# Designs tried in a protein design chat: VH-VL binders against q04399r243to374. Part 2

Target 1, 132 residues: q04399r243to374
Amino acid sequence: LINGKSSDGETIKIGFNTEYLLLRIVNSGMSGTQVFHLDGFQLIVLEADGIMIKPFIVQTINLAVGQRYTILVKLKSDTSFIRMINGCNKMMGYITKQWWFYKEGAHLDLPKNPNDVSIEHLPGFTKAELYR

## First folded at step 1 (VH-VL)

Design A20 (framework fv_daratumumab)
Fold by ESMFold2-Fast, scan of step 1:
Structure A20 (fold): chain C 132 residues (1-132), chain A 126 residues (1-126), chain B 107 residues (1-107)
Amino acid sequence: as target 1 above (132 residues)
Amino acid sequence: EVQLLESGGGLVQPGGSLRLSCAVSGFTFSDYAMSWVRQAPGKGLEWVSAISGSGDYTYYADSVKGRFTISRDNSKNTLYLQMNSLRAEDTAVYFCAKDSYEWDSSGYPLYYFDYWGQGTLVTVSS
Amino acid sequence: EIVLTQSPATLSLSPGERATLSCRASQSVSSYLAWYQQKPGQAPRLLIYDASNRATGIPARFSGSGSGTDFTLTISSLEPEDFAVYYCQQYDNWPLTFGQGTKVEIK
């Protein structure tokens, strides 16, 4: 769940005609492995650590400290919002955070009480990568 | 094994009401959106209504909006379609169908149907 | 709403022949297109999703291709059990819509 504060970590507005999200994600923290997921969407990985690679598709990405990925996400025309899930294995169950990408001009409201999620239940998650 | 079983179809007069049920097993019901899709005799498929896994979002084709109500009981693994003010053009086999999308967190997240029930016939005739 | 037009309406072929079925969308649906098979008196059965991915248990003779507005379902060598009606369905935009169907029948 998000904590109700207005910040870049809560909701991210995108253009009403957005067909693709191109995201550069990085674990710039000092707190260990991060988990990244966009609920309902596949992640097409285009770059790893700044280097172009043969594209491959995953549902969830595990990022060690300092790792970077460029990912492409294809949106459906009728998508109004997308839930982004970010978790940390040091405090699994306590510091899973959620954000929403929200299309500008969409009239559908964000879910009032979105389901809580454990990172171990994310599609494509591997338990071995959670345990140091 | 995933199974969907419809019931409640029958003969009803114009202006009447009927409630369809769909009992499901073999998957976590609350994780998936469900739809009703109908097929008039000798015609193609027409999507009618859908409900999100949580039940918080419902969707209707313009042809049935205001007359039909979709609902679900996640504790009983059952999908419902309440049909009111029935018309001759509502005559069709009604299929319940499981959406392929498993997380109810993206606005308008309806996809394709990976499993279907056998259908139940609704005939609206005087 | 997005209109899907399937062609031909009827395709008369013999077992062993290649079947090619078309589905055209009135506007782009990207790759959010599925194909279903329906036999008389039965429910539809998912064959292909995301334009080109075969559903679980579907034989390799079935293949899908296309993107945007033009899609094709190909059956490389018809088996007796393949004579049925085939429907395309888009899920890119609301409301969900189906094509009118193509009947594949024995010559």
Scores: ipSAE 0.028, ipTM 0.667, lowest interface PAE 5.7, mean pLDDT 81

Design T01 (framework fv_tixagevimab)
Fold by ESMFold2-Fast, scan of step 1:
Structure T01 (fold): chain C 132 residues (1-132), chain A 120 residues (1-120), chain B 109 residues (1-109)
Amino acid sequence: as target 1 above (132 residues)
Amino acid sequence: QMQLVQSGPEVKKPGTSVKVSCKASGFTFTSSAVQWVRQARGQRLEWIGWIVVGSGNTNYAQKFQERVTITRDMSTSTAYMELSSLRSEDTAVYYCAADLWSGYEYFDYWGQGTMVTVSS
Amino acid sequence: EIVLTQSPGTLSLSPGERATLSCRASQSVSSSYLAWYQQKPGQAPRLLIYGASSRATGIPDRFSGSGSGTDFTLTISRLEPEDFAVYYCQQYGSSPLYTFGQGTKVEIK
């Protein structure tokens, strides 16, 4: 991890012998929805808004303001990196950001162009429409 | 782990209909889109259509639009593909496949396939 | 509809060699909407790559995808015995007209 690096190319180090990632994700923004996705990985949802639920698998999480989830990610023994995609709602669409999780001692994969990813076409993406 | 299990092989006469089932097990069926694809012996994969399980919305390939109906039963976690007015050219292995969410049309999980033979 | 043409039709190689498989589209396809599948005889296809270059869960790093526009490539850097199979490309950017290529058979020399 390098301090001051662009958010579009950020890397996040995880432990060498990690077989599972337990991630707590939250939309702590003051407006707009967020989208969370890990390329090539299933997200096993264990908690929604602090409450244990029957586990279910998704590839993409949509988070309204203040919403949070606890997710479990199972890594393969050959997994050395994971691409994380985050979409932040803006007028007329989403702003895409990406990061790479990597295991200690592994070589980093290069960040891919965020414009290659359409947030609206990620599995589980729901375009928020406000009625009232 | 999501698993898709399809119904057994079918032998049908021309002009009849066939209905193939695809039962999902494991985590939530309601967050899935179910795809249907066929493959005749030695031929390419051919997309038939899809259903978004939660909403029941369907989309069909133009070639099959007039003959195919895709449905689901939420209580049994089962999707169905019914193809009518069968012809010998419909002889193929039919696969169901699922993505755990709609909107990504690449196919993550696959059923084992159902052989449908159309002969007189 | 977008037609995907794969080449070569058959690729005869030995274990340890590099395989390069081509998929050419009749019209431009966004790299976000191209996938590759592996199929062994008597089995359902298996997802390898989606979004032109993203490896699916559990797929070894010897498989890589690249390309944009009308030209896409699947590369297997060092063939293992279990990699001898038929490979298909798919575009999924034109729902409800998803299409597959005709396949490239990778066989033992």
Scores: ipSAE 0.000, ipTM 0.473, lowest interface PAE 18.8, mean pLDDT 74

Design T03 (framework fv_tixagevimab)
Fold by ESMFold2-Fast, scan of step 1:
Structure T03 (fold): chain C 132 residues (1-132), chain A 120 residues (1-120), chain B 109 residues (1-109)
Amino acid sequence: as target 1 above (132 residues)
Amino acid sequence: QMQLVQSGPEVKKPGTSVKVSCKASGFTFTSSAVQWVRQARGQRLEWIGWIVVGSGNTNYAQKFQERVTITRDMSTSTAYMELSSLRSEDTAVYYCAAESYDILTGFDYWGQGTMVTVSS
Amino acid sequence: EIVLTQSPGTLSLSPGERATLSCRASQSVSSSYLAWYQQKPGQAPRLLIYGASSRATGIPDRFSGSGSGTDFTLTISRLEPEDFAVYYCQQYGSSPLYTFGQGTKVEIK
């Protein structure tokens, strides 16, 4: 079952029976690159910029302004929490934010410090669009 | 482990349509891309199209675009391939295949095949 | 469209011999998206190799794949009687079209 939407909140509840998470991610900013990662999961890219593509797997998505992707994530049978990491380019480098998806009924006891992860250290991160 | 089971053989007249089913079992259908491939007797494998089950998005080989429709039913974990305006040269075994969660493994699950005979 | 050309069309060999099958692409193909399949008469194809060189689950170690760019090879180090079949290469990295080669038949001499 797919059950999931992209959100800017710290925690996002998903159904107890969710086996697959379908996410639409968009860089809706006017400038600056975005980086998207789900800690411990591969991202299966299904659509790019509204166009269907042959699915492919990445660990991290780098988004230019206006880019969008539809991503499928298969959850492990014992998955209760998924950490979502998002970074965006600001005047002084990247600002890192994090969210958690959690299955209904799970108890949250997760740190809320987005600075404990560095976008530059994520697998597949590119610096090509960081400097303009 | 995933298993794909296809519907039984079909005998059709030229100009008619055929609809072949492919039922998935053994894991969540939603994470799959279901492929359709055919093979005429003694000939090569020919790709027809695919559907990304979760989104319903389809793509068809140019040769088949005007005649093929691929659909799925989430409630029954079944994919369908309908081919219209049948010609004698459409006589072939039609296979469904799935790419599992790790799509980099190619077509790792195959149905048993459905023989479609178009006879005048 | 990427066209895959296999050679030779037929290999006539005896059990115990080495088989070398070639697959040439009309354009560069990422090795991550090249697969090899075995098909026996009356059966669906069976995945042997994916990502140009990774063996699929349950595939004997006498099967190996190699290559990059436009030239790929499937090698069967010591043919067993059950290995006489038709072999197909496939690229699956080109969107929106998947491409299969025309096949190489490995037959008993």
Scores: ipSAE 0.006, ipTM 0.517, lowest interface PAE 12.5, mean pLDDT 76

Design T05 (framework fv_tixagevimab)
Fold by ESMFold2-Fast, scan of step 1:
Structure T05 (fold): chain C 132 residues (1-132), chain A 121 residues (1-121), chain B 109 residues (1-109)
Amino acid sequence: as target 1 above (132 residues)
Amino acid sequence: QMQLVQSGPEVKKPGTSVKVSCKASGFTFTSSAVQWVRQARGQRLEWIGWIVVGSGNTNYAQKFQERVTITRDMSTSTAYMELSSLRSEDTAVYYCAAGEYDLSPLYFDYWGQGTMVTVSS
Amino acid sequence: EIVLTQSPGTLSLSPGERATLSCRASQSVSSSYLAWYQQKPGQAPRLLIYGASSRATGIPDRFSGSGSGTDFTLTISRLEPEDFAVYYCQQYGSSPLYTFGQGTKVEIK
């Protein structure tokens, strides 16, 4: 296992022979729902709000304020880059941030014409309204 | 082994909705994902959406996301695709396809026989 | 969105000949997420190849898949009469998760 971290606008290096990626994610914001997605991968949820749960598989995680999850991702042997999408709801709409995981030894050649994805098009996305 | 059996042909009026069923037999339904694909006469395959049976998570093609709802009933091992606001151009054969879902990306090796949906007044 | 473009649109060949079908993606696709299907008139599609190069259960060894990145190929080494059909490629692992090419028709000369 290797433990991965999310950061805005950065690339995150993982070991060349990594088979699984372990991520801890949290919505530490004061308001608004966040979503987390790894493009092309399924997420196995191991822990919710600090408590081990019966594992379950999702493609996208919706995080209410203060929620946290530990997730496991199985990588393919031919994977050199993984696109991570993190979206958050703001009073004026949605902000989407993206990061790239890359395997050690890979050239940092990001895909040409990145996938056109809106946060509203992520599988399992839940719309949150701040105005009522 | 998994077998998929779809509901029979439908004739619908424009502006109505249609709900097509896809009944799975065999041990793999609860651990499967089901995709829906359509094909108009003499045209290409067009992906509509999919559902992960265990979680109920769905993903729809942008073209269909405002009109399509995919659901499942695990007690009857059945997946459903409901398409609303029908137009004549929705006339097509609709297929369901299933594959085993786990941590690895899936592939769809089981297909239903297809359901003809005709939209006419 | 990722667009898959297949070429040629139609191949007119005789039994015993080799067929080579191309599928080009508008963006890089992991080979793990590319599949090929065969469809005969009036029938549901049949999975031939998944993961760009793995033959599905029951598929004859005359079918093979290859390629990576944006360029993928399906080869039928020696056409049999039952192989005349339309062939589709599909990507199923990146956003949008699943798209099909427009198909290549392999027809009898």
Scores: ipSAE 0.000, ipTM 0.514, lowest interface PAE 14.7, mean pLDDT 75

Design T07 (framework fv_tixagevimab)
Fold by ESMFold2-Fast, scan of step 1:
Structure T07 (fold): chain C 132 residues (1-132), chain A 121 residues (1-121), chain B 109 residues (1-109)
Amino acid sequence: as target 1 above (132 residues)
Amino acid sequence: QMQLVQSGPEVKKPGTSVKVSCKASGFTFTSSAVQWVRQARGQRLEWIGWIVVGSGNTNYAQKFQERVTITRDMSTSTAYMELSSLRSEDTAVYYCAADLYDSWGYEFDYWGQGTMVTVSS
Amino acid sequence: EIVLTQSPGTLSLSPGERATLSCRASQSVSSSYLAWYQQKPGQAPRLLIYGASSRATGIPDRFSGSGSGTDFTLTISRLEPEDFAVYYCQQYGSSPLYTFGQGTKVEIK
């Protein structure tokens, strides 16, 4: 989904001076919605389905099949880790995957687990999209 | 820290084109959007268009879309605005400005010094 | 397209006085996408306020912004000599067009 990574617990190193992350996310599945969230960060949406749109800020994105977004994330100077959460809607609810962005020089302690987060209760999650 | 430096003043004849450059310094250039606005003497600011530096995607105000082209060169951290078919009413100071995205979305946080374009016969 | 109308066109005030500048939108504007700029003759504009109420870095606390929907205000609590300038409001939430108001000139009495 993000930077081509799909493994749970995968870590992605970013430069020490990185102030912004530009991410392209896509729901390339055949069915089911996906949920995207960065723990503790707001998402600035720049493009939807390849088309530039007026920027808007959300905490969670719900992606229908074939939808894609380009998002910008502002990092704080004290940011060492960013937890990226991706939920894929399946018959038994959401299957949650996570990745970690970390700045050069940070130790690789994982601050939180996927089990800490209920996808249905993420800020900005829309219940109507859970079953569509 | 981002700084924008624009090219020098231009004097052009009607019907010609002008290309103004805007050179960025600093490591946020690739994650920014560069805006172009102009201001005729004693008049309001008028938005021309913008480019998302990382993707190269552009958008132009309807009034300018058939005459303006905005580009960037990643190797030199420079954005360009080219305006064709110049008329006397295009005489104005042209500014570039960079958007620094944050929790409030875009705003024109960093401005170039401006480039005076004079169109006269 | 969203039209921004600023009022008054000119404010004539003395140093130490309070300035209140209005910006009205032709249709609702999210507070997240409204900014205020200061411009002095011969200079590029300077960002003062973004997101309707957040001060930009380095901007003194005598400048404050407020408002929501269609009615926004910039307040300068105690005018300093360097504050006499033209002020513009801008919306940047209407895709993809960014629009500016006509400006309010704050001049010395």
Scores: ipSAE 0.000, ipTM 0.493, lowest interface PAE 16.0, mean pLDDT 75

Design T09 (framework fv_tixagevimab)
Fold by ESMFold2-Fast, scan of step 1:
Structure T09 (fold): chain C 132 residues (1-132), chain A 122 residues (1-122), chain B 109 residues (1-109)
Amino acid sequence: as target 1 above (132 residues)
Amino acid sequence: QMQLVQSGPEVKKPGTSVKVSCKASGFTFTSSAVQWVRQARGQRLEWIGWIVVGSGNTNYAQKFQERVTITRDMSTSTAYMELSSLRSEDTAVYYCAADSDFWSGYPYMDVWGQGTMVTVSS
Amino acid sequence: EIVLTQSPGTLSLSPGERATLSCRASQSVSSSYLAWYQQKPGQAPRLLIYGASSRATGIPDRFSGSGSGTDFTLTISRLEPEDFAVYYCQQYGSSPLYTFGQGTKVEIK
């Protein structure tokens, strides 16, 4: 997972002058495919399963159990918040969780209702890729 | 400021291919994505595909996947769209467009080429 | 595939009047991925609004965008002569297809 160390579990502070995020994401679960997305941002894939690859850009990543990626994200100059969406296929259905990255000094006015985003409407999402 | 300049009009016979160029000016080409859109007379804009200039990665609309190839030449700051197996319904103005800062978000199209008329007739 | 439907098809107004243009999506679209473009005859489209409500560089403040979910609106608060054109909405969040509406023509009465 990218983070999980903050006490609130759903917000992650980043430096005021952060222009790029380098994220390592991993599906360390025992079952179920994960979907990773940053709302409004391109994901530049630099590494897959421990191996550096020719960089490519996607909007959404599907992670089978044990898969991992290193991704680079360029932030908009006016970015104060970044919404991260994690979807996980669990027994009896899908669970979607949201996290927010926010810059130091930002006036926090985070969206309370996550219902404006569904996994099926994410750019680059395909249901077939979640099959395994 | 990035500018896009397209090649001139083309007249093609059915079954042939057309290759339209889009030359970028300014220093943003290597960090941009070039998109291609067409518009037949009196019709809506129709997205064809895009290429991320730095990596060469492409993404095409399903309708065009079998017939379109988008490429770029870094040395000349030029993107190309080649459409094969031309039909009369491919007659349209073809535009290239770019997001001047696409690395910072999903691409919208704030910089446009002037358009290239492609006419397909027997 | 997400289908965008614009209304009205044609809007006949005089300079100085307010124009309100609608764009409805067949399924929910994140506001982060909705844009509006202006196109005049013989010209390439011009970006007006991105992210549903953010005005593009150089666009006059009489243009504003709003909406979320399936309903989006472009408003021109006081039409100038140069604003008579065709307007298109676009969603750019669904890959492999980025979808345009069919357009609304704003014409002089």
Scores: ipSAE 0.013, ipTM 0.614, lowest interface PAE 8.1, mean pLDDT 78

Design T11 (framework fv_tixagevimab)
Fold by ESMFold2-Fast, scan of step 1:
Structure T11 (fold): chain C 132 residues (1-132), chain A 123 residues (1-123), chain B 109 residues (1-109)
Amino acid sequence: as target 1 above (132 residues)
Amino acid sequence: QMQLVQSGPEVKKPGTSVKVSCKASGFTFTSSAVQWVRQARGQRLEWIGWIVVGSGNTNYAQKFQERVTITRDMSTSTAYMELSSLRSEDTAVYYCAADEYYDFWSGTSFDYWGQGTMVTVSS
Amino acid sequence: EIVLTQSPGTLSLSPGERATLSCRASQSVSSSYLAWYQQKPGQAPRLLIYGASSRATGIPDRFSGSGSGTDFTLTISRLEPEDFAVYYCQQYGSSPLYTFGQGTKVEIK
C-alpha cells in the first residue's frame, strides 16, 4: 500500500505485486472545490474527515475545502499505469492536474496534455459537494 | 487489419550503418506501438527496442542503446530502425512487430509481425 | 535485467502427445507481462499467449498458458503435426522492458 499526493507532473512508482492502493486525499486549498478520479477504477471510500464510515463506492470524489477521504482501490492484474486526475475549481472553470502511478519497469509514455480530460464529463461527477 | 511490410535485404561493410523500414497498412498505425527484434542464425530472439507511434517515445535495450535509433513517419505509416557501427555479429534477420491498439492500462500484445529483413555484415 | 530460462532445451514427442514447456524468471514477473511465441524455420514469430494465460486471436484451444511470479508454463494438450516448432517466452514489464527466453524446440521423436 502507498499514500498518493496531488501534484502536477508527479509520477509515483508502486511495487510490482501491488494488489490494493490506499490513498489519502485532501482539499487543502483556500477556496474552490476539488474533483478526484482514477481513470478506469472504482473508489471505495473508507474514511471521511478522519472518521471510519460504512464503505461506499464511487468513480469520482467531489471535495469541498478542508474535506479529506481515505480511499481503497483494487488494482487489475493487467494494470501497469494508473492515471490520477485532480480537478481544481477556479474562477473560469476547472484546472486539471494529473499524476501517474506506475509499476516498476513499465514504459513511461505519459501524455502531457491535461486538457484531454473534461472534468464535468467524468463518471460520477456532480456539482454538489460531498458532505461529512 | 494491420499488415507490416519490411524493406529488402541489406549487405553492409563493418563500420557502416543500416536503416530498415517497416510500413504499416491500416488506419490504426497512429494508435500503435512497434517493437524491433533480431535473430541471428540458430540463435534466440533478441529485443532491440520499441516506439510508441503517437508520442514518438522510445526505449532501447542497453546492449543497443548507443548504436540504435528507432523513429516513425506518421504521414507514411512507416517505422524505422537504424543500427550504426555495424559488426559481423550484427548479421541477423531483423523483425518489426506492432500492437494495433496500444493502451497504457494493460499489457501490450504484439500480434502483427513483418516478414523480416536479412542484414548481412561482411568485409 | 530479468533473465528468462526455458526448459527443457529440446522436447522430443510424437503427434497426439501433451507438451509442457517451462519458463522461469530470475525475479518476479507480473503475469500481465508474460507472452509466449511460436516460431517455425524461416518464419516470423507468432504470438500464442499474452498476459500469461490469454490466448491470442486465432490460436487453437489446445494451447494454454499458466503461472505467476517466477514460474510460467505453456501447455499443448495434444500435439498436431504443425505444432513442431521453437517456442519462446517473453516478459515485457521490467527493465530492460522486454526479455526473451532462449527457446524450447519441440521436435518429432
Scores: ipSAE 0.000, ipTM 0.496, lowest interface PAE 15.3, mean pLDDT 76

Design T13 (framework fv_tixagevimab)
Fold by ESMFold2-Fast, scan of step 1:
Structure T13 (fold): chain C 132 residues (1-132), chain A 123 residues (1-123), chain B 109 residues (1-109)
Amino acid sequence: as target 1 above (132 residues)
Amino acid sequence: QMQLVQSGPEVKKPGTSVKVSCKASGFTFTSSAVQWVRQARGQRLEWIGWIVVGSGNTNYAQKFQERVTITRDMSTSTAYMELSSLRSEDTAVYYCAADYDYVWGSYEYFDYWGQGTMVTVSS
Amino acid sequence: EIVLTQSPGTLSLSPGERATLSCRASQSVSSSYLAWYQQKPGQAPRLLIYGASSRATGIPDRFSGSGSGTDFTLTISRLEPEDFAVYYCQQYGSSPLYTFGQGTKVEIK
């Protein structure tokens, strides 16, 4: 979901000439931390908790209850699909959801099993961030 | 930033297998996909397959799918291509190539290349 | 299978001249999925252009790409000595992924 909390939908269409994605990510839950990641992309963090900050780059965002970030993502001109991963820490481990951004006109050849990723193996993930 | 270094040349007998390594430098290896391409003397580049490093997902060209296995070891930032049942026609320079800004499921071009590994198959 | 045919097979020119290299696809290729590579003897290919017209990082502005559908062109506006090499086009948007042309050799006249 662009400009809001993560959607549980399968696909999100973006314009053919989209060069940047602006995402507003919120953990509005009552418990548990959330993990946000775009497979193969760096996330440029522009705002934290509604406050503009000096931009910095990460690959994975950890969100405690009530935290929010505004993230800018630069797309390559030949990018057709972007896999968006959201993980939620629960007592039984991580529950993973994923969505796909796709450009207008792209062929949709999604995998048979889209939940093949482990949250703890995501680029830039650190356990220390979950214990703050 | 990203640099790929391949293993040295190999001379193999028909019917054997060869395993070529491709070591990436830098902590962005996990965000990359590694492609394998070969080129016989004076011939076109021929795509073999790819691996998405983070997930371990692979895809192989139809011609090679029964004989090729591509793997990676994230702890050493190394990708491997193993080709079995070698024939004289498999004599070629084998290249690995990567894009550290890879997107899973996206069609990508080859930003970074290894130096190539000569594989010679002769009786 | 999409077949890429490059022409001419050999292009003989002098430094300072303009080089125009053609790549023709057997069926339509989205411009988003066409790349050009340079290869010198004994070396790995080097990415020049992706998405038919986008210059790769570090590539001089004398290199430009254009085209759509089945006809694509790589242009080198003023050849430098280091530009004499073999050039390959590649499509990466259709099966088999990463089909390459046979190459155009740019040599000193």
Scores: ipSAE 0.000, ipTM 0.480, lowest interface PAE 16.5, mean pLDDT 75

Design T14 (framework fv_tixagevimab)
Fold by ESMFold2-Fast, scan of step 1:
Structure T14 (fold): chain C 132 residues (1-132), chain A 124 residues (1-124), chain B 109 residues (1-109)
Amino acid sequence: as target 1 above (132 residues)
Amino acid sequence: QMQLVQSGPEVKKPGTSVKVSCKASGFTFTSSAVQWVRQARGQRLEWIGWIVVGSGNTNYAQKFQERVTITRDMSTSTAYMELSSLRSEDTAVYYCAADLYESDLYPLDYFDYWGQGTMVTVSS
Amino acid sequence: EIVLTQSPGTLSLSPGERATLSCRASQSVSSSYLAWYQQKPGQAPRLLIYGASSRATGIPDRFSGSGSGTDFTLTISRLEPEDFAVYYCQQYGSSPLYTFGQGTKVEIK
């Protein structure tokens, strides 16, 4: 669950003056691993499973069933769009969904022909076994 | 524009420690992150670690974790990299580099500004 | 660990020629996390390209970057005398952070 959105290709508007995103991500599935990545951004992990921790930085978060993280992301001054990649495993492979954050007032043209994303090739991705 | 000036060359014996300084001028030091990288003669660049100046948060490459300490002094706008238990294989040019943007918790992705480098020679 | 392999090791060309330098990653690297640096003897590296294709401030338009996944390319459209140097690619999106390639030397024929 990320901000109640679940559809591939959805857009999420953020304020024009937003300099930081605070995201809560959770793997609420019944089995298997979920993966979270923001293309072009490092993720600062502030909380793990509801417990505040010393911050650490990753590019990709692998979530086992029931795991949750609170993540801080610093937006760059020239950021108009951010591609969010969320993936989950299925019996015969992975299903990857992508969403877009955009700043209010930005031109709404999404990148044409965005590069294909493969969850298995994301920095820091860890493959999970089914039913483990 | 930010400028980074590093301390002069060092010659050290094996088993000793070296502390290299990197003084920032121009942009606000408090709003930057400082990276440390080394390069042995004819070898690739090797990342050592970084410090977010505002918070003092550090991150070190696993290879250096037990021997390196990165600190900063905000009053002098200077970052430091101290490497202990020196071996001959630590002979290299050590560079500091800084990110342009304010980063209390988040270091930037690529290295915009570089110091001139500090040669550290470890020999008996 | 992502290993970056550059090729060729040495590229011998004359001024005015086109240079094409390759950087191959052992596993996929997001285009957003790939940079190129130029280093001349006795000097610190200089940022040329970040995000695989974005030219850094002050870098001439004869330098361009491209690629995605595991294959990235730096192109110098018409070599100038000052372009003879060593070029390094770098990824900054994977653990360990900030891994560099071994370099490609562009030398005069």
Scores: ipSAE 0.000, ipTM 0.508, lowest interface PAE 13.3, mean pLDDT 74

